# VH-VL binders against Cytochrome c oxidase assembly factor 8 (COA8), part 173

Target 1, 167 residues: Cytochrome c oxidase assembly factor 8 (COA8), of Homo sapiens (Human) (q96il0)
Amino acid sequence: APERGAERRDTAPSGVSRFCPPRKSCHDWIGPPDKYSNLRPVHFYIPENESPLEQKLRKLRQETQEWNQQFWANQNLTFSKEKEEFIHSRLKTKGLGLRTESGQKATLNAEEMADFYKEFLSKNFQKHMYYNRDWYKRNFAITFFMGKVALERIWNKLKQKQKKRSN
Below, E stands for the ipSAE of ESMFold2; O stands for the ipSAE of OpenDDE; V2 stands for 0.75 times the mean of E and O plus 0.25 times the DockQ between their complexes.

## First folded at step 15 (VH-VL)

Design ng21 (from nf6 with heavy chain Q106S; framework fv_ebronucimab; at its last fold request DockQ between E and O 0.57; V2 from the best seeds 0.74)
Fold by ESMFold2-Fast, scan of step 15:
Structure ng21 (fold): chain C 167 residues (1-167), chain A 122 residues (1-122), chain B 111 residues (1-111)
Amino acid sequence: as target 1 above (167 residues)
Amino acid sequence: EVQLVESGGGLVQPGRSLRLSCAASGFTFEDYAMNWVRQAPGKGLEWVSGISWNSGDISYADSVQGRFTISRDNGKNSLYLQMNSLRAEDTALYFCAKDSRFFLGSGHFDVWGQGTMVTVSS
Amino acid sequence: QSELTQPRSVSGSPGQSVTISCTGSSSNIGAGYDVHWYQQHPGKAPKLLISGNSERPSGVPDRFSGSKSGNTASLTISGLQAEDEADYYCQSYDWSLEGWVFGTGTDVTVL
């Protein structure tokens, strides 16, 4: 049997930072923003009496969270890399070094940076559209399953109430 | 034991149709995306089509778009590929492959069938 | 047509190490999608060898290792053995194709 003393949970996708709850919880726990994606992860509480339907909903939500974390971690990395390359290229064209006389990072003015932002958004427009479409597909499935779980819980409460009323 | 078994391959004339089937056992079929991958004799692997766990997302390789239709029947633990307007270039061994995820694009193919041979020739 | 580029063949003697490269583009490996590796012996179905860039499935020897940097992934086989003689394929997802892409395949020969 594998040891079960660990109460630490890590996110699964490559490149996503590790996330550890501060203590045991009887509820879902929302963590601080991930270093790479800047999204707050949810750690799901697993009740001892979790139904197969509840388990499937949780797994769908966990997979979607991992997909979201991976997408935004990669997007943020790409943005930062391309921004740095743009700044470096423009400073080189001007005959300027990467650092000021005080040792600080050299920067471009707002007009020059606006060109980068416009190009980045234009270049990534189709990728973001596909992301949004896939998010809606995933959200639709999750919402449908949340409805099924809600109906199951209502039915179980009605069954318990019926049993309690019998003598 | 986790298994995928393909069937329905054979010799067909160009322009005709063929339907492939893949029977799954040993795992909860309805919880995973499924894919078709083909391999022409002496050539490499080519992804053909994929379908998510609930059939809510379907995708095709450009080479088969408009001619092939992927479908699944979760109640029968079966995956299908309807192949229309077959061409000589469609000649290949067709593999059924199980995805590790519910949705397309974030998993890997952890289980493969043995393949079924499709030969398109006059 | 986006396909991942692999060398056609690599060869080595028993006990040596060989490395297979897999080069993609900005719509697949370069976009941060994981790379998976499959091993195929003649007349057999492909078998998952490495998932998620570097993870070994149960039953895969530790002499197989994977890595990824930028647009390129690599599979390294250490302590090459006769049974490693097979075709090896990398795989990644391509967002612009909305589908999976496989590598061109590499034939590993043990001399």
Scores: ipSAE 0.679, ipTM 0.862, lowest interface PAE 1.2, mean pLDDT 87
Fold by OpenDDE, fold request of step 19:
Structure ng21 (fold): chain C 167 residues (1-167), chain A 122 residues (1-122), chain B 111 residues (1-111)
Amino acid sequence: as target 1 above (167 residues)
Amino acid sequence: EVQLVESGGGLVQPGRSLRLSCAASGFTFEDYAMNWVRQAPGKGLEWVSGISWNSGDISYADSVQGRFTISRDNGKNSLYLQMNSLRAEDTALYFCAKDSRFFLGSGHFDVWGQGTMVTVSS
Amino acid sequence: QSELTQPRSVSGSPGQSVTISCTGSSSNIGAGYDVHWYQQHPGKAPKLLISGNSERPSGVPDRFSGSKSGNTASLTISGLQAEDEADYYCQSYDWSLEGWVFGTGTDVTVL
């Protein structure tokens, strides 16, 4: 009896995108879409003389990105699982097999799938509301700190110009 | 050294109020969410309340909702728990716990205080 | 449910392997939230043992390992030592409660 390979349920690995930006880059890079979340990760540039404010901004952005990646990875896995369960349940109720006579995966019609989508959205409505709320809170904080960093950079540039004029 | 020190525990009568404090040192306090966790004598851990780094998010356990108020002073590196309408079931060792993240729900508790004992008795 | 389900006690002989299960719901572990583990010795504060399902902080021995599958997380202690006698708690975040939830705790005894 062939040992049915235990399908390693792919726990969404904390998919550190293996994308490495060029070492000499002074910019943020956008990686390819993550296979679980379908979100494109941003690789944040770290300046050699990173200020405490810039560091805090970077950390806030990184945490928010990780949070967002994890949420959508988990949501997509849940969606895929529940979709498959729904399809299987509905096919079983119809007395249909999981495969067609041609060996293709049996599918449901658009109307039946619409019922699934409606049910899934209804079931996850509160979760999505909390996500949206928290997304706004996080991004508001990030935006606020982006403003602070911008002001700090302007101030530092002005100080440097004054020092050059005094010399 | 990273340290959390709880204070303000004591013996109180039911219906009274008590304020707990947690003094943080050895880390950038304003970069982390903070939590209160309690443990009744001979019982397990119970999360009580959490507050994000900027106080933008505050959450409570159902058992303390409407009675307890979590707050923080980032300038003083201090976390507070105002406990009102205390009940016998609030008798516990109260721990201050540092989150590993800015926001609630995405981190873990990497540093704990030694706790302060709150006893609610008639 | 406001708590994650753990066995009340687990026992093993020195050198044996013991496993503690932590079962959650669709609003916490089953929703894909990470599970963290804490060790608590009598009269001491809890100490972080495992973070992010399987990550070991510095200073935690290699004999401690964590895993997660579906709604259940597991802590395995291999090569059980006398010093491992403690209470162990799992933790996860519950989105429906907007708060942290702890396991009921497991008393590990070394026989």
Scores: ipSAE 0.872, ipTM 0.952, lowest interface PAE 0.5, mean pLDDT 93
Fold by ESMFold2, look of step 16:
Structure ng21 (fold): chain C 167 residues (1-167), chain A 122 residues (1-122), chain B 111 residues (1-111)
Amino acid sequence: as target 1 above (167 residues)
Amino acid sequence: EVQLVESGGGLVQPGRSLRLSCAASGFTFEDYAMNWVRQAPGKGLEWVSGISWNSGDISYADSVQGRFTISRDNGKNSLYLQMNSLRAEDTALYFCAKDSRFFLGSGHFDVWGQGTMVTVSS
Amino acid sequence: QSELTQPRSVSGSPGQSVTISCTGSSSNIGAGYDVHWYQQHPGKAPKLLISGNSERPSGVPDRFSGSKSGNTASLTISGLQAEDEADYYCQSYDWSLEGWVFGTGTDVTVL
């Protein structure tokens, strides 16, 4: 299902795009990037005859998406805020203003900004290690259940084929 | 209908051990993380430990790390807390709490038991 | 140390509004983690009151509302009633502790 297949721009919630999959879709849909996390949300298909195993897989995927969206939205906000604070601090030390003569935001060159990136990476190293560990734990569970659902579907097709041969 | 029932509390001397149990009913126990929370008499709530739906994530408050062990048996719809090397500071009402999520850290506690009292005294 | 800070007590007359603050740190509320609120009557287990900063579970009266800004969350009880007399706790996750932290608790008294 192509991202541009639906023309839905009636009203947006604060800060995000609006997307609504077709009512009778039999597939998951991928929406546009979220404004805050920059991640593309998945809109999950719920079949009428969803098995307990399929339901658990969907719930695991939904929870992991929500967790991931929240983490990156918060991390992007923190990065932007700390970056502006660093620039402000360094400009003040150099005796420079926050704006150029043209009114645009003053900034630092690449060598000066390297110190910020090093400090940010150092401060956030442990937090990102915990995120990566948790990400793998979640996705291993999801992958395991994707396999179980795939086998369940194959088995159901084989039972139906076997039933036809006995008739 | 959704219920959590704690048991195994009692009076015990310092340095001894105690095992708490929490029996769950009315929901799909294996789909949720579970937590222990305690409340000392006249004091506030203190989170003790949590365990993910599949036991793949386990965490402990610093105050109990190395002394308490959380576990679960999804086949019996039960949560456990093994408490070793008990101290007077562990005296509290211990609650079993259902997490709203599979994994730790992104949910909230939507169902609580009534608690089981643990008293550590000489 | 690793507690969310709440006022020890607040009070109000029936029909008035009271607000309970909950202040955390850069490793919990300040890191963007949600704040949840629990109500506890004497001798009873805690009960979920607000989840996700502002979401009210089914059965919770609409006079309870929550919000969060920066390192601080707030619970507001508008139209205070006698049954609202209880202890209230906020809760957030702390990534550096890899665990949940509760607030110090607030005793709400209806005069």
Scores: ipSAE 0.728, ipTM 0.888, lowest interface PAE 0.9, mean pLDDT 87
ESMFold2 (binder alone), look of step 16: mean pLDDT 94; pTM 0.960
OpenDDE, look of step 16: ipSAE 0.856; ipTM 0.945
ESMFold2, look of step 17: ipSAE 0.715; ipTM 0.880
ESMFold2 (binder alone), look of step 17: mean pLDDT 94; pTM 0.960
OpenDDE, look of step 17: ipSAE 0.854; ipTM 0.944
ESMFold2, fold request of step 19: ipSAE 0.719, 0.710, 0.714; ipTM 0.883, 0.885, 0.884
ESMFold2 (binder alone), fold request of step 19: mean pLDDT 94, 94, 94; pTM 0.959, 0.959, 0.959
OpenDDE, fold request of step 19: ipSAE 0.872, 0.872; ipTM 0.952, 0.952

Design ng3 (from nf6 with light chain A31S; framework fv_ebronucimab; at its last look DockQ between E and O 0.65; V2 from the best seeds 0.75)
Fold by OpenDDE, look of step 16:
Structure ng3 (fold): chain C 167 residues (1-167), chain A 122 residues (1-122), chain B 111 residues (1-111)
Amino acid sequence: as target 1 above (167 residues)
Amino acid sequence: EVQLVESGGGLVQPGRSLRLSCAASGFTFEDYAMNWVRQAPGKGLEWVSGISWNSGDISYADSVQGRFTISRDNGKNSLYLQMNSLRAEDTALYFCAKDSRFFLGQGHFDVWGQGTMVTVSS
Amino acid sequence: QSELTQPRSVSGSPGQSVTISCTGSSSNIGSGYDVHWYQQHPGKAPKLLISGNSERPSGVPDRFSGSKSGNTASLTISGLQAEDEADYYCQSYDWSLEGWVFGTGTDVTVL
């Protein structure tokens, strides 16, 4: 009896893109699109003398990125699953097989698929509204801290200039 | 050591108000969302309310919506729960729980207090 | 439903494996939110047991494992020990409620 290979259910690995920026990089790096979320991850640079404000900003950005990655990864998986189920259901209702006579995957027409998209968007409307709201809140916080960090850097530069003038 | 200490629990009559406090120590309080979770005697855990690190996001369970108010003072490393219009069903041990993240919904509760008992009885 | 569904009780003999299921909905577990597990001994505060579906915090024995599939998460306790007798709660976030939801809790007894 052939051992039916246990289909490794591809659990969406919380896999931070294994893209490692060059060690000598002094800036943020953008990775390739994630296979699940289709979002390009940012690898945040950590300065040697990272201030508490800079650290907090980085953490906020990291958390927000992870949040976005998770949201869209899950949304895309849900979309793909529901789309496939919809197609299968409709084909079955039509008495059509999952494959054409030519062996190709049977597809629905554009009109039928439009119904799916409309239904999917309608079903997920509230979820997307909450996502958008939270996205703005997160990004507002990040932007605010970007401003704080910018001010801190300016102040530190001014202090250094004053110290150099006094010596 | 990371610690949460709840206070303010007690015996109250229905319709009265009570304010719970949670004192946080051992971590950067302003970097984490905070939550209240309650457990009625012999019952399971019930999430009550959560507040983001900057108080920008606040949420409540339907059971307490409009009656309870969560707040925080990051300068005092303190979380609060103002409970108004208390009901018998609000009788529970109230836990302060630290989120692992800045914002609600993404983290987990990595630190819990010992709880403070609230008894609502006539 | 405002709660995740767990079996009321699970029992096993020392050294056996027990599994606790946690079933949610499309607005929480099924929407891709992570499941967390907590252990609570009588008269004690809950303790984080598993985070992010399968991650074990430091100090949690390797006999505890978590998994998630679809709308259901599972906690497996392998090599059950007397000290594992406790209540176990799953947790997830529900986007429709904009709040955290706990499981109904499972009492694990060691026979």
Scores: ipSAE 0.845, ipTM 0.940, lowest interface PAE 0.6, mean pLDDT 92
Fold by ESMFold2-Fast, scan of step 15:
Structure ng3 (fold): chain C 167 residues (1-167), chain A 122 residues (1-122), chain B 111 residues (1-111)
Amino acid sequence: as target 1 above (167 residues)
Amino acid sequence: EVQLVESGGGLVQPGRSLRLSCAASGFTFEDYAMNWVRQAPGKGLEWVSGISWNSGDISYADSVQGRFTISRDNGKNSLYLQMNSLRAEDTALYFCAKDSRFFLGQGHFDVWGQGTMVTVSS
Amino acid sequence: QSELTQPRSVSGSPGQSVTISCTGSSSNIGSGYDVHWYQQHPGKAPKLLISGNSERPSGVPDRFSGSKSGNTASLTISGLQAEDEADYYCQSYDWSLEGWVFGTGTDVTVL
């Protein structure tokens, strides 16, 4: 059942823009920004001969992307809802309508909006701090495995060159 | 066959220590976060501790913070829980549970062991 | 620690539908974290019943369904059967606790 006036949306946003990679492509590629998170998704190419190390790196990156998408989609949804509730409340207090004569949404001045931004940032400070810690933990692991994959690829390239030279 | 087998439980006096083990088989242990969950007799499930795939992220329930230590040995496909300064309220069946993801907080527990009973009594 | 709130028990007759609620807070379900459901028969380990709010693992009948609205999730069992007598637990992640939280548990009785 849809909620009535809840501060937070009932369902977590799961909006990732549909992305269709070019046919016959053998590379990763980047899609348009997701409408909920505003982040661009990466679609990962899976080579026929993907090594276990390459697979692990890809899975770590995919899992981190999903985590980022969900976090920012939820954060943006919360921001949008609380912003509209704040504006609505302040306009009611002033006895003003929610729309201008032209039918556009009525807005508050920068001074009034500063109160909302300050409150929102303060309320979400600890949540963002935990997000940043998790972000660093994930990227440290990904960077480490990027190095391992790079070394593996160099080794494989050397083996290929040796085979070609040996006849 | 994917399975988790817990061991190390038993009767122990308050203030003493126990070490629980969980042996994993049938899946790539090093690719998943692992968790300990307990259940006191006749009570509900309580998450105790979790550890990410590489031990880079470890977390504890407030009730056990400072007393319990979670660890893993990916080479032995094993998860451990070192329990110190045991209290009567730590009496519970302790389950080992496999996460569906590398990192904590993103997955769900798709495989559970049968549990090992820890009884803390004088 | 904070737990997700479930009714202690729900009852129904064979063939009826029952719904179990799971209410969280702003730091877990209210922050958009998914809700998972586990079924536990007496003397047995919990078994995953629903993952990611509404996804059924292989082998789980389609009469089990999940949903989420605001800071509340629900598990619905349609066509209730005798073998559904069990305890049901919801689960979500709490960023402020940096850990998992389980529901208080619901005992389903088939009359």
Scores: ipSAE 0.698, ipTM 0.874, lowest interface PAE 1.1, mean pLDDT 87
Fold by ESMFold2, look of step 16:
Structure ng3 (fold): chain C 167 residues (1-167), chain A 122 residues (1-122), chain B 111 residues (1-111)
Amino acid sequence: as target 1 above (167 residues)
Amino acid sequence: EVQLVESGGGLVQPGRSLRLSCAASGFTFEDYAMNWVRQAPGKGLEWVSGISWNSGDISYADSVQGRFTISRDNGKNSLYLQMNSLRAEDTALYFCAKDSRFFLGQGHFDVWGQGTMVTVSS
Amino acid sequence: QSELTQPRSVSGSPGQSVTISCTGSSSNIGSGYDVHWYQQHPGKAPKLLISGNSERPSGVPDRFSGSKSGNTASLTISGLQAEDEADYYCQSYDWSLEGWVFGTGTDVTVL
């Protein structure tokens, strides 16, 4: 896995949004990748005539997005921390510094780094299996309600045709 | 206005069963996960079980796995806990708690009932 | 059965600050799960005090604050008042248990 950049500062400002959809947008917006999760957030549009089914679908999607972003932000942070700790531990055992003579971060060879990757995947296997199970449970609910919303919209079109014919 | 009311507690002998109910009002019950939390007299809080909004995800504490069954009826705005093979260690005040989320694991418990007392003694 | 460790009790005089620690493990707080705090007065149901490590619900005084670092969360009461005398519990999710875990509870006494 590739090396990540500098660790996040603990004093980073909160409440600042880097994404600003147009004021009168009638569509969902996909923002840039989140710097911690690497996932692109969806900024959901709330229509003024949103039905109860449409509202529930949107809320289910919002919650699942938040859950997914939190999981991967935490996993990416853990991966980065454990990778650097592994490298630091191996360099310390060899009597080497954290930086080369030229000031660049010291690294381990590919065989040594392969040990880290194998151990990380093994250590996190069960956690990721639970994540996958939960992901499918959430997506099943979302897909089910997408179907309900689609049928609701078809039904409304049929009612509109009937009203025009009867008038 | 948001309210949870537990019922069904009482005195029972070890090995017997009880069914607890929790009636919800003042919010859209079907949009939230629900949980049971218990507190033995003079002791701390212990999570017992949780159920997702659609009953598709259910989880139990190890201490009650296989003996207790959580369920919900969204049409009646009600949460249930069937407690079988009761032990003295199950003696506690049982709270119904509203989760802030549809699914288990990411939310917090923003509304609590006043609890119903279960005493298991012979 | 609690998995999170809290001190049994803390005390302070009115106006003082007290801090309650909550220490978990790599399968709960250490995995980045949020910590929530509840206040419980005698004979009453618990009440949500802090959610998402540091967020105060409407109506909770700003003298209550929360933080999290590593495997440990903290609740601080920065201007202790008589009404703050209660039990306090932390809570987190544990992926390996597939369930919620509460702290052991802390009895706050106002001297």
Scores: ipSAE 0.722, ipTM 0.884, lowest interface PAE 0.9, mean pLDDT 87
ESMFold2 (binder alone), look of step 16: mean pLDDT 94; pTM 0.959

